# VH-VL binders against q96il0, part 419

Target 1, 167 residues: q96il0
Amino acid sequence: APERGAERRDTAPSGVSRFCPPRKSCHDWIGPPDKYSNLRPVHFYIPENESPLEQKLRKLRQETQEWNQQFWANQNLTFSKEKEEFIHSRLKTKGLGLRTESGQKATLNAEEMADFYKEFLSKNFQKHMYYNRDWYKRNFAITFFMGKVALERIWNKLKQKQKKRSN
Key: E = the ipSAE of ESMFold2; O = the ipSAE of OpenDDE; V2 = 0.75 times the mean of E and O plus 0.25 times the DockQ between their complexes.

## First folded at step 20 (VH-VL)

Design F1 (framework fv_ebrasodebart; at its last read DockQ between E and O 0.48; V2 from the best seeds 0.71)
Fold by OpenDDE, fold request of step 21:
Structure F1 (fold): chain C 167 residues (1-167), chain A 120 residues (1-120), chain B 108 residues (1-108)
Amino acid sequence: as target 1 above (167 residues)
Amino acid sequence: QIQLVQSGAEVKKPGASVKVSCKASGYTFTEYYISWVRQAPGQGLEWMGWISAHQSFTNYAQKLQGRVTMTTDTSTSTAYMELRSLRSDDTAVYYCARDHSYLPRGHDYWGQGTLVTVSS
Amino acid sequence: QAVLTQPPSVSVSPGQTASITCSGDKLGDRFAYWYQQKPGQSPVLVMYEDSERPSGIPERFSASNSGNTATLTISGTQAMDEADYYCQAWKSSGAHRVFGGGTKLTVL
């Protein structure tokens, strides 16, 4: 039977967080770690009288979170794949099988694994630099909109106080 | 002026691979992402995936996982999309489009499209 | 998978208001985008971030997104507005995008 070639998934599947915050909650919630990214998703609160600016901010935060989840899911997949390839290559070079005589998965020592981690970090250094750049740009935009929402809330409170003084 | 110029039409056999190029000009290539979208004859638009200019971020449509590879060359401001194991249902016009890296601006500029025909 | 549903066709008379809907589960919690495509041409972005117009798009184009429905509105529809219109949004999970099935707008 031809070995069904393991479909090389180059990107991690999108995990749907099954965590549902309580319906009566007025706060953001942090869910359990995602299976692929290992990041804890934030479930954003939606106010009953959400302003258009508040809605835009919430949508930007959600999009940034999804982008970040996808990046780390992909990075973890790549890391796991390259780690397995490294272990297999080193075991083969040593003339060792993938399993010990006891049937356990053969492992490399801490020094050999340190070499893998160093090489992986070096290889992915530029990728992480560009990720950080885009991450900071996204968060800067979010912070800017947070400032706008704060100003809008202050202005609305001032208008309400003026209307109460005039009546 | 901002432009995305794609490679010419391709005719391929089933099981073959195709690589489409998209050359960007008129803007700082490294500040944006490139999305790929295809359209089968008489059908709607299908999103294929997107990639950052430095390839730090890549995401593909689940339907195309394992068959599609997106790459970029920052030195030439060019994006590439390779589709492998071609089928007759992969016959479509393929578009590259610009995407913003940190703002939700949508696909604001598009390439002219590349027709890929898969025939026996 | 969150599918965006559009009517296959909408017909309007010149000068009337055209409305094209895009329906999806919790679509109002995501940004909606709209694209115009004329025969033999590349798509053109006509609306982004639910209700924002790109430069060069006429003021007669407007959009909204609430609940499960995004709506593209074309006031004073002209013959030149005859085209296919596609909505787009991010999927509810992951950094994936999805298009609607498209709507053919006919100006009678």
Scores: ipSAE 0.888, ipTM 0.959, lowest interface PAE 0.5, mean pLDDT 93
Fold by ESMFold2, fold request of step 21:
Structure F1 (fold): chain C 167 residues (1-167), chain A 120 residues (1-120), chain B 108 residues (1-108)
Amino acid sequence: as target 1 above (167 residues)
Amino acid sequence: QIQLVQSGAEVKKPGASVKVSCKASGYTFTEYYISWVRQAPGQGLEWMGWISAHQSFTNYAQKLQGRVTMTTDTSTSTAYMELRSLRSDDTAVYYCARDHSYLPRGHDYWGQGTLVTVSS
Amino acid sequence: QAVLTQPPSVSVSPGQTASITCSGDKLGDRFAYWYQQKPGQSPVLVMYEDSERPSGIPERFSASNSGNTATLTISGTQAMDEADYYCQAWKSSGAHRVFGGGTKLTVL
């Protein structure tokens, strides 16, 4: 049930990959953005009275988060690599060097860079469409398990009410 | 009914590459990922990576990053794994295995395995 | 971090209960899976999602996963259960699968 996380940190971790959750946290909470995926991870709370079904839901949510984080980490690296390759290719076609006379990396103007962004979007449109499909399927599965957990909790409350009436 | 049928054994020299195929049948290919797993002689199973059926997501084991490429062809329901710059310690049986795209069902169906031998 | 440790071998008499362990840091926070591999054959999934049994796997196979340890249990062990058994889990970084080193189950 508790999905909310506190974003507070009494002592800051040194970096995003070494995030340290609050001591004695009883809630889910959201960590800082991951360096490579730029996503904020959820750190799930594990209550003592977690049923087997609740445990499976939590594990499924954790795996989905890690799946999603890895996808965007890969895509961000691909974006950076293809951007650099595009710039180098266009500079080479123009007979220009990779660095200016001042030593800075040579770049392309805004209209030339717009060509890259359009090309990248076009090349990755299908990939992102299928990612969205898989993302929605995973969230549909999580929602289904959330429904099962809700029914389990209602059933347990009804059984407790029946026992109370029998006393 | 569900089957994963792999290409035949290969003998390669160090420095060469190998491409193993895995043809799927009996299920909706686009609803599953394909994982690749290898097993050196007398050794355990080593996960190599996975690929989604539409090639929207590939994920490689870190030790193989830069040497492995996984692809698919949805029109033939076939997955491929290419391993480059082969070394003698790449000698292994290579398996493809089905991996559910959104449920935690593990590798429920496996190919028959493809022996790749790397020797000079 | 992402190491799953299994005993190299386990021996059991026919009809007895075999127990194969798989240890990893906080493994109970992850789904655990078990595979059986007989000589000359491909692996076969025998348990998934910690304790679920696929269709076609005998009821004598069961499993659990808590703390740092997942356990595959075979009750009424038969000679045909003699095989290598591997655990597998999703590791915490990179969305990778990790296998344990394997356990040879011998039925004497």
Scores: ipSAE 0.706, ipTM 0.882, lowest interface PAE 0.8, mean pLDDT 86
ESMFold2, look of step 20: ipSAE 0.700; ipTM 0.873
ESMFold2 (binder alone), look of step 20: mean pLDDT 90; pTM 0.929
OpenDDE, look of step 20: ipSAE 0.864; ipTM 0.946
ESMFold2, fold request of step 21: ipSAE 0.690, 0.686; ipTM 0.874, 0.868
ESMFold2 (binder alone), fold request of step 21: mean pLDDT 90, 91, 90; pTM 0.937, 0.937, 0.936
OpenDDE, fold request of step 21: ipSAE 0.881, 0.878; ipTM 0.955, 0.955
ESMFold2, last read: ipSAE 0.696, 0.686, 0.691; ipTM 0.879, 0.869, 0.873
ESMFold2 (binder alone), last read: mean pLDDT 90, 91, 90; pTM 0.936, 0.937, 0.935
OpenDDE, last read: ipSAE 0.880, 0.880, 0.877; ipTM 0.953, 0.955, 0.953

Design F10 (framework fv_ebrasodebart; at its last look DockQ between E and O 0.46; V2 from the best seeds 0.70)
Fold by ESMFold2, look of step 20:
Structure F10 (fold): chain C 167 residues (1-167), chain A 120 residues (1-120), chain B 108 residues (1-108)
Amino acid sequence: as target 1 above (167 residues)
Amino acid sequence: QIQLVQSGAEVKKPGASVKVSCKASGYTFTEYYISWVRQAPGQGLEWMGWISAHESFTNYAQKLQGRVTMTTDTSTSTAYMELRSLRSDDTAVYYCARDHSYLPRGHDYWGQGTLVTVSS
Amino acid sequence: QAVLTQPPSVSVSPGQTASITCSGDKLGDRFAYWYQQKPGQSPVLVMYEDSERPSGIPERFSASNSGNTATLTISGTQAMDEADYYCQAWKSSTAQRVFGGGTKLTVL
């Protein structure tokens, strides 16, 4: 499906490094830490003659993607459960049912829902702060290995050119 | 010297809970995760889950989801694992192990293990 | 949910090379780790990141990981290497750590 197979990321203004791989790969680790809406795997290209350093980079990117998807899967589940619990608790306090007379789920007004969102963000602020720190550390590690790979490729091309001179 | 020192052996009845502690020293506790691993007598290693030192991220083995809770206390550099609704097949040695938060270093330091025996 | 399959045992003579395999679907797309456990002791990390050796682990330990198979290799095997060996990988969208079933290395 286009939505499932398309590369889609809410890009924040952070800029792209000059040493970044193709844009679709850069989207996965160059931007600032963002919340992810779902678990959407990326299929990584495996070159024919992948060096050990290139393998390490690819595997680190795969693990980081899965680490991030698991964090947000847990957070999305918690958000949904706490949202429903908040709505049910407030409706019960008002003496209202969980369904309208039409059978639709009862809801709260915008101010009451804003209270939930504020409480959820406040409660999870420290958790998200430490997640952001870990996300930055992972992206720094990935960026560092991207630089090492780029230098390795430049060095290999220079060695190949030096061999041609000797012939 | 990096050390993970666990609480002593416990004997529990089926249906009870157990909480094992793991006190870390010799490194910056808040920079790492703690994984929990168990080993039934004569059996292999079974990963139970991890927790980040600030409790910002927990991830439990699917088999144990709903029965296990992992916590930390950063002021004492101590991690905890609680297993509820114990069964006789939960008899095992329970290990804590250090896990890197962002590098693929594996479980580089292990506690001495805590024997939990579940019998009636 | 992923399973990592190891042979239950491997036997070698002293001085020979021991090879312990760990098989899993597309395991070569993941980092593989190896742990040594001697009777009555906690596991010890002996290889990480497929082929990296922690400080303090003898150079006779090496490892590789490609395709569906990771391999721990001990050259010049010594009696002190007799132990159980476990592979481990990160193997699911839920970021699960999974261990292989373990291999008993016997040095005769």
Scores: ipSAE 0.683, ipTM 0.865, lowest interface PAE 0.9, mean pLDDT 83
Fold by OpenDDE, look of step 20:
Structure F10 (fold): chain C 167 residues (1-167), chain A 120 residues (1-120), chain B 108 residues (1-108)
Amino acid sequence: as target 1 above (167 residues)
Amino acid sequence: QIQLVQSGAEVKKPGASVKVSCKASGYTFTEYYISWVRQAPGQGLEWMGWISAHESFTNYAQKLQGRVTMTTDTSTSTAYMELRSLRSDDTAVYYCARDHSYLPRGHDYWGQGTLVTVSS
Amino acid sequence: QAVLTQPPSVSVSPGQTASITCSGDKLGDRFAYWYQQKPGQSPVLVMYEDSERPSGIPERFSASNSGNTATLTISGTQAMDEADYYCQAWKSSTAQRVFGGGTKLTVL
């Protein structure tokens, strides 16, 4: 049985987004791209009178965001590692050093890199399919809770209007 | 009935590796993740990581990064956890647990546990 | 690293209400889970999503999450509820899970 080389799946270190939205903000904020995932994190607004359902929705969105951030951080790390290994392997095969005479990092041409991208995408195709499946399921759940929150808000507004008419 | 059945107890020497299996039944394996949790004797629960059923996504505890590998076999609905470079402090009961892929349901089903003893 | 802190032990008389707390940074922004573990047994999920009960868990079990503290409440505590209880939550930004240190509940 070929020793499936233990792919050291290096998990990306947790990038704490240093972005802090203004304290008096009444809306969600989008942070800068995370250095590992390249995804822009959303800082969710917390209402002063957050309902239990709104809180549940917020927590679900936060968990889904973190799930997504971690997935892409891992994928980008894997991509970067495999890309570097590919470049080094190809340069070695060509009898070229890792650095040019000018001291710059040696690179492959666009055609050679296209082969890498094709192979990488092919290799990770199933991974991306399953990711997309889970991503959609999460978003469907979030959308469902968004609907519930919307209904709750409508109901609360109607109750408030009735109370104001009765006084 | 949903069940997670783990492999039997293991005794290993320091520096060795151990691979624990967890066979899932009673549900669609591919719709869930498997988490691994360990418990040293007389200690609390320690989360080790989780893996998606298709190995599309893995997330390992930082403390175990580089030493732990989680894998799955969808054909047999079996998850595997390999821990390398074993130390005496790796002596623990290791649990597999089901984890939901898209809902925050926690670990709703657990294996019976596998005792791994690391001794000289 | 966000550490979840639990009291090491809680004692309660039969029929009384037991409360087990779990405190951690940003725990109010995450779902809390609770597990029961009896000696020599696997953990059992008793609460999820802060306050939801799995099927088969008695109604005497309830939970809440307020601020940075999750609380497991067992009303009308019975001798069979004697166990170790662990809280769990997601770590911020890593999609990792962390357990509390556990609380031994003794029914006196």
Scores: ipSAE 0.871, ipTM 0.951, lowest interface PAE 0.6, mean pLDDT 92
ESMFold2 (binder alone), look of step 20: mean pLDDT 90; pTM 0.935

Design F11 (framework fv_ebrasodebart; at its last look DockQ between E and O 0.46; V2 from the best seeds 0.69)
Fold by OpenDDE, look of step 20:
Structure F11 (fold): chain C 167 residues (1-167), chain A 120 residues (1-120), chain B 108 residues (1-108)
Amino acid sequence: as target 1 above (167 residues)
Amino acid sequence: QIQLVQSGAEVKKPGASVKVSCKASGYTFTEYYISWVRQAPGQGLEWMGWISAHESYTNYAQKLQGRVTMTTDTSTSTAYMELRSLRSDDTAVYYCARDYSYLPRGHDYWGQGTLVTVSS
Amino acid sequence: QAVLTQPPSVSVSPGQTASITCSGDKLGDRFAYWYQQKPGQSPVLVMYEDSERPSGIPERFSASNSGNTATLTISGTQAMDEADYYCQAWKSSTAQRVFGGGTKLTVL
């Protein structure tokens, strides 16, 4: 019985974005697209006097970002692998080599690739639906905490104004 | 009451595979993830990975990549963890634990554990 | 790999305050979780999101996260609190979880 090669699901190595925002920045920074997920990471600003609620929001945003990065890194890896396998299989079926006479990587035509994309999207449709559900739930939670932080900031500003009027 | 009930103890030879089950009850299975954690005798906890209830998202510990597969059956609210190419150092109690999909609440419910012994 | 470092053991007298630390790179940027494990039992979540208590966990349990160190504090430690305690956090950039090495709490 041919040993069904254990498909090493190569997990995308955690690409540490080498992008470091300027140390004196008071804003969130958007990095370049990650090489695996193709998502732009956000470097969250840490205020000098970060409140516990602001810290909680920042941590929640960071974990959600990492959750999202890891999903798409894995998805893109799977896509790339399946795409390559599809191309190789189709070229083999056509009796074509993996390289052209010019030494370039042999490619399929747009119609053949459209079949791959359709099949891939169909196969992963449910996966994407459930991802989107979880993504929305996470963002809803983040938005809720953003609201709380906004209220806290308003309250703190009001208290400071009252204290300045009393002095 | 929320419960995670795992399959019974397993004894395996080196090079074999083991599949541990974790049946969830008392909550909506599809709204949570299942994490797997192992503990070698007299050692600490080791996180193995997690899976979403619909298998839409999996994340395995790097050390176990290629050897571990997590799956779910939503019809039975059961999660499965398969570990292949077993070694003596894979001897451990394996735990399933509930994990939130969208909130950072940790592993709030655990299975009773499954002892897997790998012996020659 | 981001390793969470815990003291291997902590000893306290009954009624005293126990403090268990968990240190790791960028731990201040992640939520810390704490688990209690008694011999022959499954772990139990005792703290989540740095300082939140699950229902059923006594108020004597508290936690904080400052800088790169999370701390579990047990005030008025009781004999029943004797257990192994594990911290947990997300590993940066991988969405993976990592445990600390564990701390054995002994109540003398």
Scores: ipSAE 0.867, ipTM 0.951, lowest interface PAE 0.6, mean pLDDT 92
Fold by ESMFold2, look of step 20:
Structure F11 (fold): chain C 167 residues (1-167), chain A 120 residues (1-120), chain B 108 residues (1-108)
Amino acid sequence: as target 1 above (167 residues)
Amino acid sequence: QIQLVQSGAEVKKPGASVKVSCKASGYTFTEYYISWVRQAPGQGLEWMGWISAHESYTNYAQKLQGRVTMTTDTSTSTAYMELRSLRSDDTAVYYCARDYSYLPRGHDYWGQGTLVTVSS
Amino acid sequence: QAVLTQPPSVSVSPGQTASITCSGDKLGDRFAYWYQQKPGQSPVLVMYEDSERPSGIPERFSASNSGNTATLTISGTQAMDEADYYCQAWKSSTAQRVFGGGTKLTVL
């Protein structure tokens, strides 16, 4: 009865869609994009009889997700900051102001913005290489634990059949 | 044997900066992160942040954001922590500790600590 | 922000079992770690991943983490176990580590 209780919809200010996962789900859930990282968090299902090994796998995946979100949130801020600095520097070199005569934010043409993108990627190439290395190492560890969980579940299924035949 | 050897004690005045070094040996420096942890006299441990050996990943404690900078030098296997705009409540022992980049193993090796005293 | 609460002190007699708690909102959803610090020394990792023991740590040390509470247990407590003990966990919203306030274990 309490599981069928109404979930009260709150006001939806500023046209932002609301994320409201089902209260009792047997599956992991993908949430909306995080504001700073643009990554969608996984909301992990926690079964009532989660084994210690299953708990460790879930915690490792959760920690890896948060580690990854922190990296990209920081990288997105760096991108925005360096983009504005690049625009300001190029406008200053041209003798132009930061605003047009109409008050709009001055910008650069597409070719000049492509220069920024190339410079940003080159400047951050090693940083992304080492991030990728650590990301792959984390995924390797997760895969190892997934294998252990899969073996545990197979053994539990075999034990259930053995118990039924032994009765 | 794995060792983290830190620079010597420092005495500073308020408003100054301090930079503590942490020399790692006995393991592949580039495969791990370095965390910095401080402990005020008679108080508990406070996590300050961590940095990857290639400086590709940093995360500073919210309380210290804007005042702390962590760096590394892979050629010397050395990590550095700089704390700026020092105040008297920054008086503490500062530790570096090894941390894994991909496993939840905690701070398995610690430096000897560096006492930083901030007094007028 | 994130708070991990530990009792300030715990006293036991030699041979008795010591139990040190660490409480935090949804702490059981995170890996918990435990560190031992003796006077004038650097901390030493004594438990990681909730219940795993590093090599060189006696089997007398064990730990658990469930719900809002992690617990470090030292069975057959010895005088050499007298130290400060700190829990640590990952603070989920900012991907940061946080320590508990510490517990002074006294062995009388």
Scores: ipSAE 0.669, ipTM 0.865, lowest interface PAE 0.9, mean pLDDT 85
ESMFold2 (binder alone), look of step 20: mean pLDDT 91; pTM 0.938

Design F12 (framework fv_ebrasodebart; at its last look DockQ between E and O 0.50; V2 from the best seeds 0.68)
Fold by OpenDDE, look of step 20:
Structure F12 (fold): chain C 167 residues (1-167), chain A 120 residues (1-120), chain B 108 residues (1-108)
Amino acid sequence: as target 1 above (167 residues)
Amino acid sequence: QIQLVQSGAEVKKPGASVKVSCKASGYTFTEYYISWVRQAPGQGLEWMGWISAHETFTNYAQKLQGRVTMTTDTSTSTAYMELRSLRSDDTAVYYCARDHSYLPRGHDYWGQGTLVTVSS
Amino acid sequence: QAVLTQPPSVSVSPGQTASITCSGDKLGERFAYWYQQKPGQSPVLVMYEDSERPSGIPERFSASNSGNTATLTISGTQAMDEADYYCQAWKSSGAHRVFGGGTKLTVL
């Protein structure tokens, strides 16, 4: 059985977004790109009179966002690692050092890097397909809850109108 | 019936590795994640990490990063957890648990646990 | 230190209401889960998504999550409810899950 080299799947460290929206904000905020995922996190607004359904929706969105952040952080880490290994391997094969005479990090040309990208995309194609599947399922669930929240809000508005007419 | 069946108890020396298996049945393996949780004797539960059935998503507890590897075999509906560089404080019952892939349903099904003893 | 703090023990008389708290930073922004573990057994999910019950869990089990505290409530506590209870939530950063330290519920 070929020793499947224990590919040390290093997971990206959970970056604490240092972005804090203003305390008096009544809307969602978009933070700067995360250092690891390069995705911009959304800071969800918490209404004072949040319904249980609205809370559930918000928490579901938050969990999905964190899932997505973690996925891309891991992907970017893997990409960076494999890219570096590819560059090192190719430079070694060429008899070139890791640094140029000027002390800069040696790099490969665009054509050689295109080969890396093609290989990387090919290797990760299935991973991306399954990611997309799970992403769509999560978003479908979110959309479903958004619909429920919308209906709840309509119903609550109708009840309030009826109460105002009865008084 | 949904079941998670784990491998038997292991006794290891410090510095060794252990690989625990978790065979899933009674549900579509590819639609769920597997989480791993351990419990030292007389201690609480410690979350170790989770993995998707196709290994598309993997996340490990920071404390175990670099020492733990989770894998899956979709053909056999089996999840694996490997812990390397074992220490005495790694002595615990290790649990696999089902986790929902897109809904926050928690660990709704658990394996029976695997005792891993690390002794000199 | 456990990210989620639980009382180490709670005692209740049969038929009384038991309340187990779980406190953590921004816990109200996350879903809370509760697990029951009896001696020598695997944990069992008793509450998910703050207040939802899995199939087969008695109605006497309820939960809430407000502010930084999740609470598991067992009304009409029975002798069979004696167990260790663990809360769980997502960590404030990343897709990590964390457990509370656990609470031993004793039915006296």
Scores: ipSAE 0.847, ipTM 0.939, lowest interface PAE 0.6, mean pLDDT 92
Fold by ESMFold2, look of step 20:
Structure F12 (fold): chain C 167 residues (1-167), chain A 120 residues (1-120), chain B 108 residues (1-108)
Amino acid sequence: as target 1 above (167 residues)
Amino acid sequence: QIQLVQSGAEVKKPGASVKVSCKASGYTFTEYYISWVRQAPGQGLEWMGWISAHETFTNYAQKLQGRVTMTTDTSTSTAYMELRSLRSDDTAVYYCARDHSYLPRGHDYWGQGTLVTVSS
Amino acid sequence: QAVLTQPPSVSVSPGQTASITCSGDKLGERFAYWYQQKPGQSPVLVMYEDSERPSGIPERFSASNSGNTATLTISGTQAMDEADYYCQAWKSSGAHRVFGGGTKLTVL
C-alpha cells in the first residue's frame, strides 16, 4: 500500500510503501518528520525565472528551517542525556545500583520523575525564551522579504499593463 | 568601533587543553552568535562551531564533537572556546568571528587570532 | 561535512578581470560568502548573500551563485587585491558552516 505523506496538492507516488517525494514538483511540499528534530521539512521549489529577490527569500526560509531543525535536534538530545543523568544521580544518592540483577537499567518512580520534568522545564525556560526571540526575528525578516517580493511583482504587473495600453 | 579581541598565544603539550577568550565591544553582544574558525600553518580556514550569546544554541563541527566546548559570559561580552585532548595537528591560529543571529550576513568581524602551538 | 572546491591559484594581469570559482553539490541553493585574507592578517568579508557587498568593499568586487558553482569576480584587478580568497556556505544539510580550500590570487 502506498504511503500518503503530502499535505499539499502533491501526493506520494502510487505503489510506494514509504513516503516518496514527487520527482518534478512545481510547488513547495512538506516531507516526513526528521528523525532527530521531529519537525517536518519544507522542500522548496526553484523556478527557472526566479528573481534575485525571490532567491534570497527562498534561501532565508531554507536556512531558518535548518536552524530550527538543528535547535530541536540538540534540545531532544539534551533532554535524553539529562534524564539519564538525573536518574543516575538520584539512584546514587539513594545508594542504589544503576542496573538490576539482570543488567537492565534501574528506574525511578513517577513522582521522582516528575521532579526531573519540573527541573528540566525550569532550567530550559530561558533557553526557549531566547529561541522564541530569535525565531520571531527570523520570521519578521522573512515577512519583510515577502513584502519586498510582493512590491516587485506589483511593479512588474504595472509595467506590463503600461506596455499593453501603449501598444 | 566594533572589535573582537582575543587572548594571547599559548604553547601546550599533547593531551592538555586550551581555552581561548574573545571579548566583543562596539555592538549588542546578545544579537550575534560567535563562530570559531581555525587555520593550521599553511592551510585553509576550518569552521569549528558557533555559540549564541546566551549559550542556548551551540553547533560543533563533527570532527571536533566531544573535544570542544564553547561558552559565553554576557556580563563581560566574552566568548570562550576550550579544546581538550590536544594533538600536534591542533596547532593553528584560532579566530573568533561574529555571526548574525537571524540574518545571513556571514562573518563580518573577526578577532586578531590566537596562535596555539601543540608540541612535545 | 560538505566539500567546497576552489582552484588552488588564479593569476591575472593588473587591470584585467579575475574570476575565482567555488564548487559544491547544490551550492546554488545556499547563500555563498567570500572572504579575503592577506598574509598574516585575519580574513575580511568581501561578499555575502551570494552577491551583496559590505560597506567599504570596492564596486569592482562582485559575485554570483548558481547551480553547483559560486564565482567571485574582481574587475580592474589591482595589486592590493593579491590575497587568498575563501568561499563559505552552509552545509547542504544542517546549520554548519563550511569553507572552501582557498584560492591564491596573484596579480602579475
Scores: ipSAE 0.635, ipTM 0.839, lowest interface PAE 1.2, mean pLDDT 85
ESMFold2 (binder alone), look of step 20: mean pLDDT 90; pTM 0.930

